# VH-VL binders against Protein cereblon (ohgt), part 23

Target 1, 230 residues: Protein cereblon (ohgt), of Drosophila ananassae (Fruit fly) (b3m1f2r157to386)
Amino acid sequence: LSRVPGVDYLEHILFPGEVLPFMIDGSLFDDEMPGLDGLIFGVGFPLMQPPEDNPHKLYGVTCQVYEKGESGRQLVFYKSRALQRIVINCDDIQGPPQYIARNPTSKCFSKVKILPEYFLPEPLKCVDMGSMSRFRDIPSMRDKYRRYQLSSTPWPADACQEYAYEEIVERARKKLEIHKIDTMPRCPIQLSFWLVRNLHLTEKMMRLTFLTDSVNTRLQLIGSTLKEES
Key: E = the ipSAE of ESMFold2; O = the ipSAE of ESMFold2 at other seeds; V2 = 0.75 times the mean of E and O plus 0.25 times the DockQ between their complexes.

## First folded at step 9 (VH-VL; framework fv_roconkibart)

Design n3 (from k3 with heavy chain E57Y; at its last look DockQ between E and O 0.02; V2 from the best seeds 0.00; counts 0 for: pae O 17.6 > 2, placed apart)
Fold by ESMFold2, look of step 9:
Structure n3 (fold): chain C 230 residues (1-230), chain A 121 residues (1-121), chain B 112 residues (1-112)
Amino acid sequence: as target 1 above (230 residues)
Amino acid sequence: QVQLVQSGAEVKKPGASVKVSCKASGYTFRNWGMNWMRQAPGQGLEWMGWINTYTGYPTYADKFQGRVTFTLDTSISTAYMELSRLRSDDTAVYYCARGSSSGDSTWFDYWGQGTLVTVSS
Amino acid sequence: DVVMTQSPLSLPVTLGQPASISCRSSQSLLHSTGYNYLHWYLQKPGQSPQLLIYLGSNRFSGVPDRFSGSGSGTDFTLKISRVEAEDVGVYYCMQALQTPYTFGQGTKLEIK
């Protein structure tokens, strides 16, 4: 999808999987406003700074409307869900985007680029040294043991725990209220986004995790925050 | 109401440049893109490209890339088209038109009166 | 590029009679949203083009209801139910599904 029918602003970062509710004044509907059911639109984050090598870009998400609520008094309630991270070239935006909480419109559109999500299921390979580990503490064998360890292990053993996301998950469980744990996703991609919002990280950390395409790196950033409390 | 007023006719020599202006009134200039078309005498219409009036970013049809420049002066709600290295086959009426649509594409709901550019030795 | 082909290229019509203009595109103009990105323009003698029909069948503001557009995909038709003297000019179809936007060759309507 290279184009969306509308672009609106949101004052904070929204991550894939989050629900975005909004209301439209029903007195603004006419014959040309058939409603928004199933519509996919863009939501940009104008307060999030782009990377230094990509100035003039607007980061955001696609959202899809999935529910039209009852009209309250004059208001029509809609629910949407964030689907994909996107980036918009500001030069492609035609018209002034509106903040979605006030009065979302379909009068501002642009081409968008869908950002990828990369995950390596086993980011580290730590192998047991086997029978050579018995020589670790023998002084006359220490140099030979070190050379075997360096040449035989794909990754240093001291780094494996830092990359294991299961350990990050366990540290996060210690900080989360029990009712939130029931909603923890199993998918690493979804989990990385869920952790950012439910751990209440700083806006700087939320920006860094949003801008990262690597799920492994995103989880490492989250883990570094948990380690700082030690 | 919506109105687009273009600059007057021009007579140019081959190799020169021409700059056509298009002054908009009756609407919020930055909310609508500006498109440029041309029409050679006795022939049909040809789209040259458009400029985003909110950002100032131009998009050119490949045929004109490298010879045409679109610019804006938003303080006076005016768009400009400059065509360089003119040839005799650039003789045409040049139009600006306001782009108006929803969804992925646009139509041209209001047009300027046209500017005749004649290129002859 | 999407090629737009109009027929006929010349259309003499008796005053008060109907007229029909065909436009065919080299690829479908039907977007997944259900809209056809095809527009019709009229260029009266000595004037700029004016929009008649947008998105296949929608009349632009101020266009008389004797004009109607129909068709979908690759085949489109503009109809005039009763031709009047003011309808003389060249009619163009245009696709706006993808850049570059392209026009048909034009159909010159004249009163015989």
Scores: ipSAE 0.005, ipTM 0.448, lowest interface PAE 12.6, mean pLDDT 76
Fold by ESMFold2 at other seeds, look of step 9:
Structure n3 (fold): chain C 230 residues (1-230), chain A 121 residues (1-121), chain B 112 residues (1-112)
Amino acid sequence: as target 1 above (230 residues)
Amino acid sequence: QVQLVQSGAEVKKPGASVKVSCKASGYTFRNWGMNWMRQAPGQGLEWMGWINTYTGYPTYADKFQGRVTFTLDTSISTAYMELSRLRSDDTAVYYCARGSSSGDSTWFDYWGQGTLVTVSS
Amino acid sequence: DVVMTQSPLSLPVTLGQPASISCRSSQSLLHSTGYNYLHWYLQKPGQSPQLLIYLGSNRFSGVPDRFSGSGSGTDFTLKISRVEAEDVGVYYCMQALQTPYTFGQGTKLEIK
């Protein structure tokens, strides 16, 4: 039985790699279906104001459940991890979205568009290596989400060149505890999200970094914040 | 721009009914629950209940059960609150307020301007 | 059934000075997900209430950073670091953990 993306609200921005614990009403499951282990669902950020030209868009992330915890009799506790940034047209939402903190009791479905992660300055250099960027909008977004759900892979090593970002890494080391530096990813994609998590960025900068599809531009935005704080 | 515009002030006699409207604009009406509160003159706020704007299912505070009815007209993005068998202690300003979602409501981010209902014999 | 008790009920404050409002719940408002279902509203004279703080400590959009919320479980505090003339009004805490949602009695803040 194929699971479709659930869409719930979260009152703050969540970046890929972060953990999202939640509870859900166990009565939402068919008795014949397993729990949510491995399920990929969507979380939208209604308080993150969209860009001016996209008033009906809801930005968010996909999350994948990886752990079922202890909970009450009706409410089941889960842990999930954010995977990729998404955007949802609010008019595509089927059912009433609920805040995940309120332990959602109803199903809510939507088509989602997965936002790309690619390297600048030239998308042709980074993207033409057969990356998953540039999702085709004509095919069903739900079908692309299901393909992603079944074939999620780590970022390829050759796409994770990091030498060009040495200056940003050096500045981050000045502000990070030594034990965190040992966990700093080498992949520029993962590094950009890791830096957002481990540096205390402003709300404006968190919004800007979330909306940026280019890994290089995201890292430069983070780097500019590090220069201001020196 | 989210706005909630309520109907005008009403003067009623004891035993009558009043129906207050709340017209929403600037957002997708069915995605956000509608709550009703009242405030007697010089007094605090009292929650009366809410209505799930997607399903139309109302929840009433026990105090008002049997006297209050919440309804919707989703075609014009409008919620209604009707209070029957009015008595003098029902004199209050009545507010609508948008909740956190159509399925649940937890905080009220936008409020209507209020509707004064005066019950006078 | 959750009773919300605010203190003080009347709060005269000198302009530019800090103010603190306490709100106590008869039951814990801490949900097992870690969120406290406690919100703060301000009703300025002649106006509708407006949301200040949601889920215990989160400032709503457009609320000045001189407002902050803190606390957990049964005890919550709203602080204004430096009171301005526009802060005059009645402050309400509200629990939304279980229906019926209930408000505190209100704290009337005024310049004295």
Scores: ipSAE 0.000, ipTM 0.421, lowest interface PAE 17.6, mean pLDDT 75
ESMFold2 (binder alone), look of step 9: mean pLDDT 93; pTM 0.955

Design n4 (from k3 with light chain S61Y; at its last look DockQ between E and O 0.71; V2 from the best seeds 0.00; counts 0 for: pae O 2.8 > 2)
Fold by ESMFold2 at other seeds, look of step 10:
Structure n4 (fold): chain C 230 residues (1-230), chain A 121 residues (1-121), chain B 112 residues (1-112)
Amino acid sequence: as target 1 above (230 residues)
Amino acid sequence: QVQLVQSGAEVKKPGASVKVSCKASGYTFRNWGMNWMRQAPGQGLEWMGWINTYTGEPTYADKFQGRVTFTLDTSISTAYMELSRLRSDDTAVYYCARGSSSGDSTWFDYWGQGTLVTVSS
Amino acid sequence: DVVMTQSPLSLPVTLGQPASISCRSSQSLLHSTGYNYLHWYLQKPGQSPQLLIYLGSNRFYGVPDRFSGSGSGTDFTLKISRVEAEDVGVYYCMQALQTPYTFGQGTKLEIK
């Protein structure tokens, strides 16, 4: 489990990579919640999942402050970027939750659990029985996993994965401005979040893609939406 | 699963007071504010105010200031509304409703079943 | 106080036909964040109100796709693309930008 110094509510879903500007009383950062560049805090999305599904869980993201903007006399303007998906046990929240967009006046803290990002070999491809090792898409191990696949698979699974991404990229290009295509990430994890941000999916699809821990499944959901909208 | 259950109907004389309870279940009570509304027979809805369920700080609509008191018992996840110096035009169904957050409450996603308060002389 | 005015106050509709309800605010409900603090509720006969639309245009969970909200600032509209028997009741708009929060007078929708 990870701890973050502050937690607020946000009326909409925010995906990793998105920018979140906000204003807050500067003393809230200076005393108990320091207002320094690089601060990591959490935002939760109380409307993303109905309470009857899991009434004690609050899904959200961590955000990191990267810029202090122009300030008024009492309020400090910050820019932050979403980093990781999280889940919060609502019983761990300390303080009265407020919406960050309405300029919180109270401190609110919680511990959080960072959600995993799984990247698995595609089930449609045959894998050599000699490569029965379990693999996970841990960022620090990605190059080793890729290299292992190339060295042990009779059918190169990485080449098949590349074709799947090229199809998704091709369909996305029909819907996107050309200058945005220049910023398209190559990493499957980053690509999955970038596509949600740039394709303006329905609220239902944004919720489904946020809640999925499997990067492969998330990309397939996005891909099926592109086929429908083409 | 999320549920608000209110106390039963009451009949009161003018000048008396009434206390309506609202018991919450299926969620973390202190993270969501509690709002109070009323609806006179055959009439529309009127917001009376709300209470921050974490701090216990109430906000009252000006019309009710001085006659209404919102309180909490967080150990049993229950909010209370007490209206004093009752008049015949206080006859209404009184509703509790869960607000959008404990610190800032704007929309009401779950409502109690309502409590009819009749003031007759 | 912000005055909320609904039109019409009575709305008889034929089953399967569209319906439209207007809500006008005496002040803009557009917050500096870009959200309109205007919500829609339905009170079915003999029931408590239930949330339909929050922040001008967002459907609450379990609300059918035939309901839609639109508008910004002072003028808002709730539309039902095809009225069903279960849609009968009184529809209220509510502003929540400033306290005291205020409701429109209600629009009674009936099948006929």
Scores: ipSAE 0.464, ipTM 0.742, lowest interface PAE 2.8, mean pLDDT 80
Fold by ESMFold2, look of step 9:
Structure n4 (fold): chain C 230 residues (1-230), chain A 121 residues (1-121), chain B 112 residues (1-112)
Amino acid sequence: as target 1 above (230 residues)
Amino acid sequence: QVQLVQSGAEVKKPGASVKVSCKASGYTFRNWGMNWMRQAPGQGLEWMGWINTYTGEPTYADKFQGRVTFTLDTSISTAYMELSRLRSDDTAVYYCARGSSSGDSTWFDYWGQGTLVTVSS
Amino acid sequence: DVVMTQSPLSLPVTLGQPASISCRSSQSLLHSTGYNYLHWYLQKPGQSPQLLIYLGSNRFYGVPDRFSGSGSGTDFTLKISRVEAEDVGVYYCMQALQTPYTFGQGTKLEIK
């Protein structure tokens, strides 16, 4: 697209992987604009935090249209899926923002910044460096020894528990119906968003988990709510 | 912080006009519509209309059509409401309030402090 | 125009007890998207109104969880699970499905 992604408002937080259905006036389509299939657009969450906390930032997600439903009369039904978390400088928004649920029109545009998703592997256990120490004195092996040493550094017991997500998954299983557990993703990034959708977190916790770029921290935040309930 | 600061109290004679200002700060002015309400002493709230702060297009409640004008000065993030041909029953506190978006302004999350307009002969 | 009717108009309440305010509209406020365009405001003594609940049941930022909104279509309720002294004021419902937007008459909540 020669323009920045479109921006509409959404009344609630939408996490990557969630479906966003909407309807649009089909009379807006012609030979030059035949439909929205495959379109990537943005939605922002103006009610996620007060402007005082983030005076010029609008958080949201990109969405991509993946399905056109049956249309009655002039309204065309579409389904989209949230892909990536974004942040928007409010001053970059061009056009009047509207709520997509009530008035979906593509007259509002903005530049967006894609937010990252960081994931660190499970904490390493202590390993015995004794057998590897003799490689330290061989110049050609020094890079391998350094890499091994970094990967084998012991973790404090408290920090290891903070990084372990398997305990969080086990606590979630205790609170979820067996049919939901069958749909649980294995990917930690997808799992973190799936858990938010299925564990009925508070609005405050949903906002905190959305704003966190570290998947490990997001899972730990989710896990802390499970501890408070047990 | 989101803040709406209105002009000071006014005393007017019947037949005159009044122009109330509403200066916004702490947010991108053109992204949020501006609504106007009034409240007569000891009475409830009455919606007068709103203005799309991006396009400048006003919408007036029928009761006020022909007497009220909403305008903007976007360079100073300020909205104006002018009410003409004042009557004694126009005595009220007038409020500006930020709407839910510039294109669809349905709920009012932040309000100005109010401007008392007194119309007396 | 949509007429909004609140009940009761005066609501004396003992501290720590629940309170309930009813709001009825002359026509349905349920939009085809599934949202009810009904909002609740509180005007504390000497202050401007403040948003409590939007779209029937959603608490605005900073509103305590003792406030809840419920209902759909033409009948809506605002509940306070345990009234505190700071809850004193006049509560208004407002419809915003269609213009002109209209408010209820207000419900004055007072501590007994």
Scores: ipSAE 0.499, ipTM 0.765, lowest interface PAE 2.6, mean pLDDT 81
ESMFold2 (binder alone), look of step 9: mean pLDDT 94; pTM 0.958
ESMFold2 at other seeds, look of step 9: ipSAE 0.436; ipTM 0.736
ESMFold2, look of step 10: ipSAE 0.477; ipTM 0.752
ESMFold2 (binder alone), look of step 10: mean pLDDT 93; pTM 0.952

Design n5 (from k3 with heavy chain S105Y; at its last look DockQ between E and O 0.64; V2 from the best seeds 0.00; counts 0 for: pae E 3.5 > 2)
Fold by ESMFold2, look of step 9:
Structure n5 (fold): chain C 230 residues (1-230), chain A 121 residues (1-121), chain B 112 residues (1-112)
Amino acid sequence: as target 1 above (230 residues)
Amino acid sequence: QVQLVQSGAEVKKPGASVKVSCKASGYTFRNWGMNWMRQAPGQGLEWMGWINTYTGEPTYADKFQGRVTFTLDTSISTAYMELSRLRSDDTAVYYCARGSSSGDYTWFDYWGQGTLVTVSS
Amino acid sequence: DVVMTQSPLSLPVTLGQPASISCRSSQSLLHSTGYNYLHWYLQKPGQSPQLLIYLGSNRFSGVPDRFSGSGSGTDFTLKISRVEAEDVGVYYCMQALQTPYTFGQGTKLEIK
């Protein structure tokens, strides 16, 4: 569990990869942290309902400051980028957290737990044996191809169609502006977050996709939304 | 699951005092400020002030300065509002509401059920 | 003090039809950071107020998407795209830029 300075509230859900701009009082800095450049802080979503059995948990993200645009007054402009999903025990927060839009002036710290991102690409995809078939006929590759073939656990064809993230990408492409498609990540983990923020999902789906640690499940939830819309 | 549960209705005579409690549950009490509003019968809402639940420092609207006192019992996650030298125009429903820990730049996302205080001869 | 003026004060509406409520402040509620410090509440009959919209246009968690807020500076509007029976009550705007925080007079929405 890491200690993160600058724990603030944000009134909406922020997904990894999103930019969070803000301003703060420049007098907030001290000798140990003379500025925020490169610093990692926590942002919690108090308006996102936690799982029903966990009322003292605050879900959020870490953010890292990557740009300082000081305007020359007491207020300093920063840009940050969300990195990782976290959960905070509210009782671990030291100092009163404030909404970041308030331009907070107090130091606020907490221990955080970084939430995992699980992705299992090989077991959940149907393998295209056509791409591997050219090795089947080469004598030196025959044993390697056969061992791969025996170790594969193919999904049923209809189940594989629902879990293929390439199909989800194509469905999303039909619903997105062409300029947004140019920014679509190739990494399935980053893609799952990118899709959520660009597809304008319902509040309930935003919460479900944020709380899911399995990238495969997150993509399935997104895919089911695209299927129902078509 | 955030809940604010207030004490029951009160009937008081002019010149008396009343103390309304507001018990919070479902969140970490010291991380959010407590605001007090009132609503006279058939009228709109009026902000009375707030208390910083982390420091215990109250702030009162000027209209109520000198008659109202906000206090806390953090061990039971409870805020109190005491209004003294009651007069008939203090008859109202009194609400507690959760706001920002700073008390300024805030909205009231959860409210108590209200406490009717009736001041009559 | 910042004076908040709502219009109309009484709003009879047919079930399933849209409704619109106006709120005007005596001072701009637009902060230098670009946020409008204006919030909307609904008080259903016999209940305490509940938050609908915060910072001018943001829907509070659990509020149906038929509710929307718009406006900036001194003029704000709450809209209900299709009024349902559960929407009956008194709607209040509130400014939170300057203490004392002040509410509009309320708009009573009723089904015809």
Scores: ipSAE 0.363, ipTM 0.685, lowest interface PAE 3.5, mean pLDDT 80
Fold by ESMFold2 at other seeds, look of step 9:
Structure n5 (fold): chain C 230 residues (1-230), chain A 121 residues (1-121), chain B 112 residues (1-112)
Amino acid sequence: as target 1 above (230 residues)
Amino acid sequence: QVQLVQSGAEVKKPGASVKVSCKASGYTFRNWGMNWMRQAPGQGLEWMGWINTYTGEPTYADKFQGRVTFTLDTSISTAYMELSRLRSDDTAVYYCARGSSSGDYTWFDYWGQGTLVTVSS
Amino acid sequence: DVVMTQSPLSLPVTLGQPASISCRSSQSLLHSTGYNYLHWYLQKPGQSPQLLIYLGSNRFSGVPDRFSGSGSGTDFTLKISRVEAEDVGVYYCMQALQTPYTFGQGTKLEIK
């Protein structure tokens, strides 16, 4: 478990890649302590309940301060970006955690567990189909080749993920403005979080997509909402 | 399953004191502040103050300063409110409610069931 | 102290029809961070209050979509798009910007 300083509460779910602005009493930095640039801190979501209804687990993200905004004499604006999903045992928290919108505490610490991001890329490259291999490198035949592979091998259900991925991208294009499409990331992990940020999911779907460690499953959940909106 | 369970109804004479307990379960007690409200019969809600469950430091609304005391027993996840020098107009239902550990920037997401305190001659 | 004024104080509504409750603050509840420190509670008959809306517009977990909050600064509104029988009770707004935290007088919603 990693130790993260500055553990605070956030009243809503924040996904990796999202910006979290906050304010701090600037007089404390000028006289006694340096600024917060580069600081990594933890943010927990006490209003999000996990499926197991375990109130002693606090899910959240790490955030890193990357910019000091323009400020008045007493208040300093900082911008941070969420990096990694985490889970915290509430009994490991040292100090009283507070909601971040009101002078986030730098004196609240905890051990955290960084949640993994699993993605099974290109499973078809791990399967040799023998006599059908001549179709795999012909673009017009790739759909038929992949369908044939799936029907002739005992693959796990997530072996079809590659085709669902392209469908999710195309349906997202129908829902999004052109300037947002230009910022669509290529990395499946980053894409899964980008889609949540740019598609307005229900609170149930926000929770489900946050809690899954499988990027493939997260994309499938997002895709199911896009199909139902048809 | 966060739960706040308060002690039972009390009947008191003017000039006496009452101590209401609020036992918390289903969460890490020291991570959340405890607030106290009351509601006189036919009246609205009135905030009495709060206690920081990590430090034990209370904050009282000015109206109750000098008559109310908030205490904790963290070993059993219990908060207490004691109101002294009772008057007939202290007859009310008293509630505990969970808020932020700072007392600032807070809302009351879970409430106790309430404790009726009746003050009569 | 910040005075919270609700209107109406009594609100009879036909089942299935919308309802709207107003809450005014004697001073702005908009904090410099951009948050409005205004919350809404429902006290059903014989029960403790329960949180409905926090920070002006956010529904608490388990609160139906028919409840919505809006407004900023000094004027806030709670709306129920389709009143159901279980919505009967007294609605309170509360400010949490500065101590003492104060509640509105309450709005009693009742079915016609």
Scores: ipSAE 0.448, ipTM 0.728, lowest interface PAE 2.8, mean pLDDT 81
ESMFold2 (binder alone), look of step 9: mean pLDDT 94; pTM 0.956

